# Designs tried in a protein design chat: VH-VL binders against NAD kinase (nadK). Part 26

Target 1, 268 residues: NAD kinase (nadK), of Syntrophomonas wolfei subsp. wolfei (q0aze0)
Amino acid sequence: MKIILVNNRFKENTEKKAQEIAGQLSALNVEVIIDNGLDEPYAGTVDFIMVLGGDGTMLRAARRYGQRAIPVLGVNMGTVGFLSNIEINELAEYLPLILREEYSLEARMMLEVAVFQQQSLLTRVFCLNELLLRSNSPRMLSFALEISGQKLEPYRGDGLIVSTTTGSTAYSLSAGGPIADPQLDAFIVTPVASHIINKRPLVVSPEREISLHLLEEREAIIGIDGQIKMDFGAENRVLIKRAPHPLLMVNLKAKPFFTSIDRSLQRQ

## First folded at step 4 (VH-VL)

Design s31 (from c23 with heavy chain S31Y; framework fv_bermekimab)
Fold by ESMFold2-Fast, scan of step 4:
Order: C-alpha cells, then structure tokens, then sequence
Structure s31 (fold): chain C 268 residues (1-268), chain A 123 residues (1-123), chain B 107 residues (1-107)
C-alpha cells in the first residue's frame, strides 16, 4: 500500500503531525509520500490519499489528485470544516479500517476549467468548489454566458460563480446561491451583485458545458476554489464542464451535512 | 495572418450545381462557427447559412433551404457550400465569415471575412 | 423571420460630423445585434457586437447602444475613411437577418 499524506507545512502543527502519521504508517509497512504543497504532485501510482488539514488543504488535494480515481480521506486538524470526515484524534481508531479498505466512497463532482487566451489554451484546472469571474475594478462587468449552446441574456454586474454542489456552501452561498445536497450532481450558476435585479441562481445538469467571455474591455479575474487567481480580459474565454472523474471521498463515519450547515448558518 | 479565402465561384447555368470552398488560416478553425453571407450586385447583405464549430448544427436561410448544404472539414480548415438547383436570384458575391463566438452553437457576430467569390449566370 | 429595418437609407455628411444610424427589429432581440461597415468592392468589417461591444481594432469614435427592438450606431466625429455603407444584423436567432443598409456619403 502506498499513501500520499497531503498537508500544509505552514499551518500550526500540521508538519509535525504529518511526520508522526508517516512514522506510524511506515511501521505498518505502508509506503508514505508526503505532499506539503512545495513540490509538483506525486506522479506515481498510489492507493490512498490522506489529507491532513482544513477545507483549504482538501481543495488543494482535490485539484492535484482528484482526477486519479483514488480514495481521498479528509482528516480535520482542529478547524471546523465541511470537507473532512474524521478528526485527527480519531485517526488511530480508524486506521485499521483504512488499511483493510473497509470504508465506503462518496463521489463528488468536480469542474474542469479551461481558460483560453485568443485560440491558445492558457491553462486547464480541476476544482472541487467553484470558478468565480469577478470585476477587478469598481466598474461592473458585461459578459456573455452560454449553456450547452443556449445564449442567455447578457449578464451585467460584478461577476458570476459556477459552482459544484460541494461548493454550494462556499462563495456561491455568500452571493445568494442555494444550499445543495452534496450527493447531488449539478452546476449552480450564481450572479454576483447583478445589475439586473431579477437574475436568479440557476441549477443546471452537470452534463452541460458553460462558456463565459467579456462583452466589454474591463479588468476582471478568474478565481478557482479561492486559491488560484488569473487575469481575465476580452481576449480570454473560459469553458467549464464536468471533470472526467469525481473526487472519491472516503466515508468512515456518518457526517451530518444538514445539521452542520444549519449550525454554520446560525453563526453567520 | 488571420485569413479566409473563398474559391469555386464562376458562371453557371440555371438548375446546375456549384460548390464553394473557404480555406481558413491563422486561427484555430475548429473552435469557431462559420457563415456564408451573399450580396447581389448593388444590393445589401443576405445571410445564407451557418455551421457550428464541431459541425453538429447547421442553419439555412429560408430562400436556400433544401437547395444548399453547408459542411466543414476541420482537419483541413475548409468550409464548403454545396449549391444545388441554382436560380437566377442566387447571383451574388458569396462571402465566408467566421463568428466571433468560439465553442458555441449560436452566433454573436462575424469578425473575419473572406474577399468573396462571384456566382453569376449565363443568360 | 425577424425583420431588421434600418434608417436612414442614406445620409450626406462632412468630416467631423456626428452620424447616427438606427435599426429596429420586428421582435425583441435582447442585445444580440451587430454593426458592420462595408466599403465599395470590399468585404464587410465588424464594428460592434452584442449591441455595444466594440470589436478589437475599431476606433473609439464608433459606439452602439440599445436593447430589445431599437438600436443605434453613432460615429462621433466622421473621418474620411468612414464614408461607407453600414449594416445592422440580429444575432438573436436563426435565420440571421441584416438591415437594408445605410450609405454614408460625402456631402
């Protein structure tokens, strides 16, 4: 068995804990690769991915490894989050089940985001939560949205979010999008501060392809999972579609999504 | 340089067929929908036909529907217009034009045009 | 089919003049209108798409406005190279349709 441990070395205690866990796994004859975010993603074959940290670390792991169809377990390191399944102090209890492959998998859709500059592919990125198109100045954007060949009325406002159901509780929620059961597959398209007051979030089939481009010369940016930022201008186009593989999230214990989000909304 | 070049125009007899070609260079042809637009001598522009970037959708003006067939070969960067059952009212300069929209099934506007090829009839 | 009515059919103007051309759709086309310039013996050139989006490389003296059924192309200060015929074109639905054209000629 080969396991990747994904951590953020700059977060308090995560590097030390990753080394401790790597030692425990090595003692059980498990080969361990540590990914602390500084190097390129590990290119070899692995059997399991263990993410040590909060939601941000999980989003990074999903972008790096989510398309490989490998089980990914989120282990929370003290910060409340939605993407972890167990707490770090529970890991020793669940480790035998992990090694025996005695767990279920939950598939979470991902986005494939292709950004073009003129005709050239500038980048292709996979993400778990969302793509955000937003103005990078006080001026609102005017942009075109096409869904599966259907040309919608122009959007005018500060931007647009295209989210997975997993991302429904992230930026899409802040912009007025619906809370979606993460077991459902759908794109959620949420306007950001639309000038047209009756522009509503759309919930569309995950088989649809979404295209965005600017209709005016404006400064804008594309944001991916709140972690990647790219300039976006009138020469750019973005294509968003369902990624070829879902993220396979390990389920070792029932995590009550609805009670967790309900408590989070009470505190917001 | 970004360019579209039409060929295949000429003098034709009514009822005959003619095939126009349009060769693209300087951009990724397979990303864009493309159009045929014609203009009769001294008259305005008339949209004739369009084909989506992947060839899956084809559209025609009512005046040519059932007589003209639009097609494309993305491997060779060529657009075609097969014109059957030609009529005197088909006399025009035929332009091929690239849509500004890429990876879409619809149309936004035509930003690159060929020089045109004349289709005319002997009396 | 959506009919595009363009006016005026011709206008005589001098260099430096403000020229306004209007286009009316027979039904609502949202903002899906393009404007083209055509000089004698040449292919049309796209000026504006989506009613108000200036095409790259087109001088800023050209502007478009309108939505729904009524649209306007404005040339704020006519230059010698602007004497041409101008066409509107709806891109809302197939079949696409052009207006009849407006010839801008020297006074």
Amino acid sequence: as target 1 above (268 residues)
Amino acid sequence: QVQLVESGGGVVQPGRSLRLSCTASGFTFSYYGVHWVRQAPGKGLEWVAAISYDGSNKYYAESVKGRFTISRDNSKNILFLQMDSLRLEDTAVYYCAKDTLWFGESSYGMDVWGQGTLVTFSS
Amino acid sequence: DIQMTQSPSSVSASVGDRVTITCRASQGISSWLAWYQQKPGKAPKLLIYAASSLQSGVPSRFSGSGSGSDFTLTISSLQPEDFATYYCQQANSFPLTFGGGTKVEHK
Scores: ipSAE 0.065, ipTM 0.614, lowest interface PAE 6.9, mean pLDDT 88

Design s32 (from c23 with heavy chain S31Q; framework fv_bermekimab)
Fold by ESMFold2-Fast, scan of step 4:
Structure s32 (fold): chain C 268 residues (1-268), chain A 123 residues (1-123), chain B 107 residues (1-107)
Amino acid sequence: as target 1 above (268 residues)
Amino acid sequence: QVQLVESGGGVVQPGRSLRLSCTASGFTFSQYGVHWVRQAPGKGLEWVAAISYDGSNKYYAESVKGRFTISRDNSKNILFLQMDSLRLEDTAVYYCAKDTLWFGESSYGMDVWGQGTLVTFSS
Amino acid sequence: DIQMTQSPSSVSASVGDRVTITCRASQGISSWLAWYQQKPGKAPKLLIYAASSLQSGVPSRFSGSGSGSDFTLTISSLQPEDFATYYCQQANSFPLTFGGGTKVEHK
């Protein structure tokens, strides 16, 4: 068995715990590769991915490894999150089940984001939560949104979010988007500070292709899962599709999504 | 280098048929809708037909409906216009043009044009 | 079909002049209008799309405005290379339709 341990190098407690867990797994004849975010993703084949940290670390793991159809387990290191399944103090209890492959998997859709400069592909990235298009100056944007080749009336405002259902509780929620059952596959398209008051969030089929481009030259950026930023100008276009593979999340214990989100919303 | 090159124009008799071709290079042909636009000698531009990026949707000007057929071969980067039952009023330079819209079933405008191929008639 | 009425059909101008060309749609087309330039013996060149979006590589002296059914192309300071025929084209719905063209000629 070969396992990737993904951790956050900027959290000393998490780094120390990752080394400890790697030692324990090695003692059980498990080959361990540690990914602390500094190097390129591990290129070889692996059997399992264990993510040690909060939701941010899981988002990084999903971008790096989510398209490989490998089981991914989120292990929480103290901060409550939506993407982890077990707590670090429960790992010893669940480790035998992991090694015997005695767990269920939940598929979570991902986005494929392709950014072009005219006709040239600049980059292609995958993400678990969302793509954000936003103005990088005080001026609002004027931009075109196409859904499977259907042109919508131009958007005017600070930007737009194209989210997965998993991302419905992230930036899309802050912008007024709906809370979605993460077991559903759909795109959620949420305007950011639209000048047109009646622009509503849209929930569309994951088979749709969504494209965006600016109608006027403005300073804008594209953000991916809140972790990657790219400049976006009038000569750029972005195409968003459902990624070829979902992220396969490991379930070792019941995850009470609806009660967790309800509690979270009432506390804030 | 992004370009389109038309071929297949010539002199025809009324009532006959002709097939135009347009070869694309320098861009991913399968991602864009493409158009045929014609221009009669000394006259303005007239849109003739369009085909979506995947070939599933085809659109025609009223003047050519039932007589012209647009098609594409994405594996060879070629656009076609089959022109049947040709009439004198079909005399024109025929341009192929790429839409600016990605994976579009509609249109924004045409940013890349071929040089055109002339279709004309003899007595 | 949506009819595009372009005016004037020709305009005589000198280098340095401000030239305006108008285009009227027979029904609302939102902002879905493109402008083209065509020189004798050559294919058209896209100048503006979505009514006001300047195509890459087109000089800033060209600008478009309007929405709904009334649109304008403006050349702020005419250059020698701008003597050409200009066409508007609606992209709101199929079939696509062009205006009749405006020829910008030397005085």
Scores: ipSAE 0.007, ipTM 0.540, lowest interface PAE 8.6, mean pLDDT 88

Design s33 (from c23 with heavy chain Y53W; framework fv_bermekimab)
Fold by ESMFold2-Fast, scan of step 4:
Structure s33 (fold): chain C 268 residues (1-268), chain A 123 residues (1-123), chain B 107 residues (1-107)
Amino acid sequence: as target 1 above (268 residues)
Amino acid sequence: QVQLVESGGGVVQPGRSLRLSCTASGFTFSSYGVHWVRQAPGKGLEWVAAISWDGSNKYYAESVKGRFTISRDNSKNILFLQMDSLRLEDTAVYYCAKDTLWFGESSYGMDVWGQGTLVTFSS
Amino acid sequence: DIQMTQSPSSVSASVGDRVTITCRASQGISSWLAWYQQKPGKAPKLLIYAASSLQSGVPSRFSGSGSGSDFTLTISSLQPEDFATYYCQQANSFPLTFGGGTKVEHK
């Protein structure tokens, strides 16, 4: 069995904990690769991915490995979040189940984001939560949104979010988008500070293709899961599709989504 | 250097057929939707037909639907307009034009135009 | 089909004048309107798309405005090279349709 341990090297004691866990797994004849986020993703075949950290670490793991159809387990290291399944102090209890492959999998859709500069593909990235288009100056953006070839009325405002259902509780929620059951597959399209007062979030089929481009030269950026940022100008175009593979999240412990969200909303 | 060049125009008799060609150079032809637009002598512009970048979608003006067929050969960078059952009302300069948006399924405007090829009729 | 009504059919102007051309769609086309310039014997040239977006290389004296059904092309200070015929074109839906044209000619 080969396992990737994904961690955040900038969090206190996280690298030391990853080393300790790697030692335990090696003693059980498990090959371990440690991914601290700074190097290229591991290119070899892997049986399981264990993410040590909070939601941010899980988002990075999903971008790097989510398209390989490999089970991914989120292990919380003390940061409150929604993408982890077990706590670090529970790992010893659940490790035998992991090694015997005695767990269920929950599929979470991902976005495929292709960024073009003129007709040339600049980059292709996958993400779990969202793509954000936003102004990088005090000036409002003017941009075109197409959904499966249908041109919507131009958007004028600070930007737009295209989110998965998993991402519905992330940046899309802050911008006024709906809370979506992560078991549903859908795109959620949420305007950011639209000048047009009646621009509402849209919930559309995950089979739709979404494209964005600027109608006026402006300083803008695109952001992916809050971790990748790229300049975006009038010569750029983004195409967003459902990714070929969902992220396969390991479920060892029941986590009730609705009661967790309810408690979070009451706390705010 | 970016250029579209029409050919195949000429003098025809009513009821006959004619095939127009438009050769593209200086840009990635296979990435763009392209249009045929005509202009009768002393008259305004009239959109005739369009074809998507990959050839999967074709659109026609009502006046030519069922008589004209648009097609493209991306390996040769050529756009075609097959004109059947020609009428006196089809007399015009025929322009080919490139859409502005690459890999677009819809149209935003036409930024590169050929010089046109004239289609006229004799008795 | 969406009908595009353009006015005036012609306008006489002098260099330095402000010229305004209007275009009306028979139904709502959002902002999906383009403006073209055509000189005698030459192909049209795209000036503006999406009602107000200037095409690269087009002088800033050209501007477009409007949304829905009513649109305007403005030339703020007419130059000698601007004497031409101007056309609007809706890009909202197929079939695409052009306005009848406005000829900007010398007084």
Scores: ipSAE 0.205, ipTM 0.681, lowest interface PAE 5.5, mean pLDDT 89

Design s34 (from c23 with light chain S52T; framework fv_bermekimab)
Fold by ESMFold2-Fast, scan of step 4:
Structure s34 (fold): chain C 268 residues (1-268), chain A 123 residues (1-123), chain B 107 residues (1-107)
Amino acid sequence: as target 1 above (268 residues)
Amino acid sequence: QVQLVESGGGVVQPGRSLRLSCTASGFTFSSYGVHWVRQAPGKGLEWVAAISYDGSNKYYAESVKGRFTISRDNSKNILFLQMDSLRLEDTAVYYCAKDTLWFGESSYGMDVWGQGTLVTFSS
Amino acid sequence: DIQMTQSPSSVSASVGDRVTITCRASQGISSWLAWYQQKPGKAPKLLIYAATSLQSGVPSRFSGSGSGSDFTLTISSLQPEDFATYYCQQANSFPLTFGGGTKVEHK
């Protein structure tokens, strides 16, 4: 068995904790690779991915490894979130189940985001929550949204979010989007501070392809899962589609989505 | 640098056929949708046909449907318009034009145009 | 098909004049309208797309406005090189359709 431990070295004592867990796994004849974000993703075959941290660390792991169809377990180390399944103090209890592969998997859709400059592909990334297009200045954006070749009425405002159902509780929620069952596959398209007050979030088939480009030269940025930031101008275009593989999330204990989101909304 | 050059126009008799060509240079032809637009002498512009960047979608004006066929060869950077069952009302200068948006499934405008090729009729 | 009605069909103007050309669609086309300039014996040149977006290299004296079914091209201060025929074109749906053109000629 080979396991990747993903951690955030910039969080206090997380690298030391990762080393402790690696030692425990090694004592059980498990080969461990530590990914603290500094190097390229591990290129070899692995059996399991254990993410030590909060939702941000899980988003990074999903971006790096989510397309490989490998089980991914979120282990919370202090900050309660939506993407972790167990707490760090529970790991010893659940470790035998992990090693015997006695767990269920939940598939979560991901986005494939391709960013172009003119006709040249600048980058292709995968993400679990969302792509955000936003103004990088006080000036409102004017931009075109296409859904499977259908041109919608132009958007005017601060930006737009294209989200997975998993991302429905992230930035899309803050912008007024709906809460979606993460077991559904769909794109959620949520305007950010639209000039037209009646612009509504859209829920569209995951078989659709979505594209965005600016209609006026403005300073804008693209944000991916709140972690990747890129400049976006009139010479740029984004193509968004459902990623080929979902993220396979490990369930070791029941964490009902609806009661979790209900409790979270009471605290916000 | 960026240019489109039409060829294949000429004098034709009603009921015959012509094939127009448009050669692209100075840009990545395979990334853009392209159009045929015609203009009868002394008249306005009339859109004729379009083909998507990968050739998967083709569109025609009602006046030419079933008679004209648009196609492209991305390996040679050439756009074609096969014109069958030609009629007197097909007399025009035929322009090819590039759409503004790369990898687009729709049209936004035509930013690069050829010089045009004239199609006329004799009885 | 979406019919595009352009007015006026011609206008006589002097250098320095403000010129306004209108275009009306037979049904709603959102903002999906382009404007072209054509000089005698030449191919058309794209001026404006998406109703209001100025094409790169086009002087700022050209501006577009409107949405839905009614659109306007404005030349704020006509220059000698602006005497030409202008066309609107809807890009909302296939088949694409052009207006009949407006000839801007010398007084």
Scores: ipSAE 0.250, ipTM 0.697, lowest interface PAE 5.1, mean pLDDT 90

Design s35 (from c23 with light chain S52D; framework fv_bermekimab)
Fold by ESMFold2-Fast, scan of step 4:
Structure s35 (fold): chain C 268 residues (1-268), chain A 123 residues (1-123), chain B 107 residues (1-107)
Amino acid sequence: as target 1 above (268 residues)
Amino acid sequence: QVQLVESGGGVVQPGRSLRLSCTASGFTFSSYGVHWVRQAPGKGLEWVAAISYDGSNKYYAESVKGRFTISRDNSKNILFLQMDSLRLEDTAVYYCAKDTLWFGESSYGMDVWGQGTLVTFSS
Amino acid sequence: DIQMTQSPSSVSASVGDRVTITCRASQGISSWLAWYQQKPGKAPKLLIYAADSLQSGVPSRFSGSGSGSDFTLTISSLQPEDFATYYCQQANSFPLTFGGGTKVEHK
């Protein structure tokens, strides 16, 4: 058995805890690879991925490894997140189940984002939450949105979010998007500060292809999961579709999504 | 630098066939949808047909549907219009034109045009 | 098919005049309208796309406005090189359709 431990070296507790867990796993004859975010993703085959940290660390793990169809377990360290399944103090209890593969998997859709410069593919990335198109100046954007070849009325405003259902509680929520059951597969398209007062979020089939391009030369940025930033101009186009593989999240215990989000909204 | 050049026009008899060609240079032909637009002598512009960048989608005006076939060869940067069962009302200058949108399945407008090739009929 | 109606069919103008040309679609086309200029014996030239977006290299005296079914092309101060025929074209759906044209001619 080979396991990747994903942690954030800049978090005070996570590097020390990763070393402790690696020692415990090695004692059980498990090969451990530590990914602290500084190097390229591990290129070899692995059997399991354990993410030690918060939702941000899980988003990085999903971007790096989500398309490999490997089970990924989120282990929370501190503040309760939406993407973790167990707490760090529960790991010892669940470790035997992990090693015997006695768990279920929940599939979470991901986005495939292809960014072009004129006729050339600049980059292809995957993400779990969302793509954000936003203005990088005081001037609003004017841009075209196509959904499966259908041209919508031009958007004028600060930007647009294209989100997975998992991402419905991230930036899309802040921009006025709906809260979606993450077990549903759908794209959520949420305007950011639209010039048209009642331009509404759209919920569309994950089989749709979404494209964006600017109608006027403006300074804009594309953001991916809040972790990658790319310049976007009138010579650029982005194509968004469902990624070939979902992220396979490990379920060791029931997670109360709806009560968790309800409490989060009431706390404000 | 960026240009489209039509060829293949000429004098035909009604009911015959003719194939027009349009050669592209100065841009990545395989990245753009392209159109055929015609103009009868002294008349306005009439859109005839379009083909997507990869050739997978083809569109026709009702007046030519079933008689004309649009195709492209991306390896040679050439657009074709096969015109069958020609009628007197097909008399026009035929322009090829590039769409503004690259890798698009729709149209936003036509930014590069050829100089046209004339199709006429003999008595 | 979407019918595009232009008015007027012709307009007589002098250099320096403000010229407006209107285009009406038989059904809603959002903002998906282009404007072209054509001089005798030459191919058309794209001026405006998406109703109000100025094509690169086109002088700023040209502007477009409108949405839905009613659209306007404006030339703020007519120049000698602007005497030509102008066409609107809907890009909302296939088949694409052009207006009948408006000839801008010398007074």
Scores: ipSAE 0.020, ipTM 0.593, lowest interface PAE 8.0, mean pLDDT 88

Design s36 (from c23 with heavy chain S107A; framework fv_bermekimab)
Fold by ESMFold2-Fast, scan of step 4:
Structure s36 (fold): chain C 268 residues (1-268), chain A 123 residues (1-123), chain B 107 residues (1-107)
Amino acid sequence: as target 1 above (268 residues)
Amino acid sequence: QVQLVESGGGVVQPGRSLRLSCTASGFTFSSYGVHWVRQAPGKGLEWVAAISYDGSNKYYAESVKGRFTISRDNSKNILFLQMDSLRLEDTAVYYCAKDTLWFGESAYGMDVWGQGTLVTFSS
Amino acid sequence: DIQMTQSPSSVSASVGDRVTITCRASQGISSWLAWYQQKPGKAPKLLIYAASSLQSGVPSRFSGSGSGSDFTLTISSLQPEDFATYYCQQANSFPLTFGGGTKVEHK
């Protein structure tokens, strides 16, 4: 069995913990590849991906490895989040189940984001939560939204979020989007501080293609999962569609989504 | 407009140090990996070093490893190359260049280049 | 290090000619290859990335092909502004490496 261990080298004590876990796995005849964010993603074949950290580390792992159809387990290191399944102090208890492949998988849709300058592809990236288009100045943006070739009336405001259902509890929630069952596949299109009062969040089929471009020259950025930022100008366009493969998230322990989100919103 | 401007080149003596700077404007500097590429007079291009968008990954050509240090200041949109123990073989025009994609995201090319800064030697 | 062997080192051509430049990697690099154009006294300009993707603003007479270890850059009908030196560059692994360059000369 070969496992990728994903951690964040720059978080307190996380590198030491990753080395300890790697040693324990090696003692059980498991081959371990450590991805601490410094090098390119591991290019070889692996059987399992273990993510040590919070939601941010899971988002990075999903971007790097999510399209490979490999089971991914989130192991929380003490931060509150929605993407981890077990806590680090529970890992020893669940490790035998991991090695025997005694777990269920939950598929989470991902976005494929392609950014163009005229007809040339500048970047193609996958993400688990959302793409954010926002103004990089106090000035309002004017931009066009097309859904599967259907041109909507121009948007005016601070920006727009195109989110997966997994991302419904991330930035889309803060911008007034709906909470979505992550077992549903859908795009959620949420305006950011729109000047047009009737611009509502849209929930659209994951089979649709969404495109965005600016209608006037402004300072704007595209953000991916809150981790990657890119300049976006009037000569650019972005195309968003369902990624070819969902992220396969490991369930070892029941984590009921609705009671967790309810508790979070009530600030228990 | 998207632009990179190098500075800090000049005439040095062998064994001394020099620090090159590259100032970025017109794009979100913190979102892109950036590179140093050099070209000796009348010769081809040689990749020197790269740094990831957040400064966490640094890479060096074997010929400069241990002598050169790449760093960046995302708050000031500046890329640096600290060159120690300079040799005659380091004589070149040094270019800074922006990765065409977000660093580490599957396809590379360098789409924006500065005009270069010359590093040369006197006795 | 991955060695990039570029051929020919120079080619004499006339306006309207089809020009083909080849690049060979010492090991497999998939499609992680870029092509650049450099004119005397100027910085390089990106033409092709990911072996075959045309950079924005680059004329359609430029095309790239290949995968693995053998790659080609083709100029279908050479124009006066195309007399320059061309470089390939592998992006599969660090350290990044360039080919030795191909100078496209008049006549």
Scores: ipSAE 0.000, ipTM 0.419, lowest interface PAE 13.6, mean pLDDT 85

Design s37 (from c23 with heavy chain S107T; framework fv_bermekimab)
Fold by ESMFold2-Fast, scan of step 4:
Structure s37 (fold): chain C 268 residues (1-268), chain A 123 residues (1-123), chain B 107 residues (1-107)
Amino acid sequence: as target 1 above (268 residues)
Amino acid sequence: QVQLVESGGGVVQPGRSLRLSCTASGFTFSSYGVHWVRQAPGKGLEWVAAISYDGSNKYYAESVKGRFTISRDNSKNILFLQMDSLRLEDTAVYYCAKDTLWFGESTYGMDVWGQGTLVTFSS
Amino acid sequence: DIQMTQSPSSVSASVGDRVTITCRASQGISSWLAWYQQKPGKAPKLLIYAASSLQSGVPSRFSGSGSGSDFTLTISSLQPEDFATYYCQQANSFPLTFGGGTKVEHK
């Protein structure tokens, strides 16, 4: 058995805890690879991915490893979030079940995002939450949205979010998008501060292809899961599809999505 | 260098057939929809036909529907227009043109044009 | 089919003049309109797409405006190389249709 431990190198106690867990797993004949985010993703074959940290660390793990169809377990280190399944102080209790593969999996859709300059592919990334197109200056954007070749009325405003159902509670929610059951597969397309009063969020089949490009030269950026940022100009185009593989999230204990989000909304 | 070059124009007799070709270079031909647009001597532009990037969708002007067939060979970067049952009103310079939109069924306009090939009729 | 009407059919102008060309669609076409320039014996050149988006390499003196059914192409300060025929083209639906053209000629 080979396991990748994904941790946040910027939290000193997380690195030390990762080493402690690696030692325990090695004593149980498990090979451990530590990914602290500094280097490229581990290229070899692995059986399981254990993420130590909060939602941000899980988003990074999903981008790096989510397309490999390998079980991914979120282990919370004290940060409140939606993507972790167990707490760090519960890991010892659940480790025997992990090693015996006695758990269930929940599939979460991901986005495949390809950014082009004419025919040249600039980058291809996968993400769990969303792509955000936004203005990088006080000026609003004018941009075109196509859904499976259908041209929608031009968008004018601060930007647009294309989200998974998992991402429905992230930036899309803040921009007025709906809360979606993460077990559903769909794209959620949410305008950001649209100048057009009647622009509504759209819920679109995950089999559709979505493309975006600017209609006027503006300073804009593309954001991926709030962690990757890329310049975006009128010479660029982005193509968004459902990723080939969902993220396979490990369930060791029940986590009530709807009561968690309800509680979070009432705190505002 | 992005370029389209038409060939196959010439003098033809009414009721006959003619096949126009358009060779693409300097861009990924298989990623773009392409169009045929004609212009009769001293007249304006008239859109004739279009084909999607993968060849799955074809569109025609009513004046040519049933007589003209648009096709493409993405392996050779060539666009074709097969013109059957030619009429005097088909006299024109025929241009091929690349769509601005890639990987879709829509169009925003045509950004790269060939130099045109003349189709005319014998007396 | 969507009918595209251009006005005027011709305009006489001098270098440095502001030139305005209009295009009217018989139905609403949103912003899906392109403008082309054609010189005698040459293929058309795309100037503007999506009503107001300037094509790469086209001088900033060219601008487009309008939405729905009424559209305008403006040349803010006419240059010697701008004497040509200009066409609008709707990109809203197939079949695509062009306007009749506007010839910009010397006074």
Scores: ipSAE 0.009, ipTM 0.569, lowest interface PAE 8.5, mean pLDDT 88

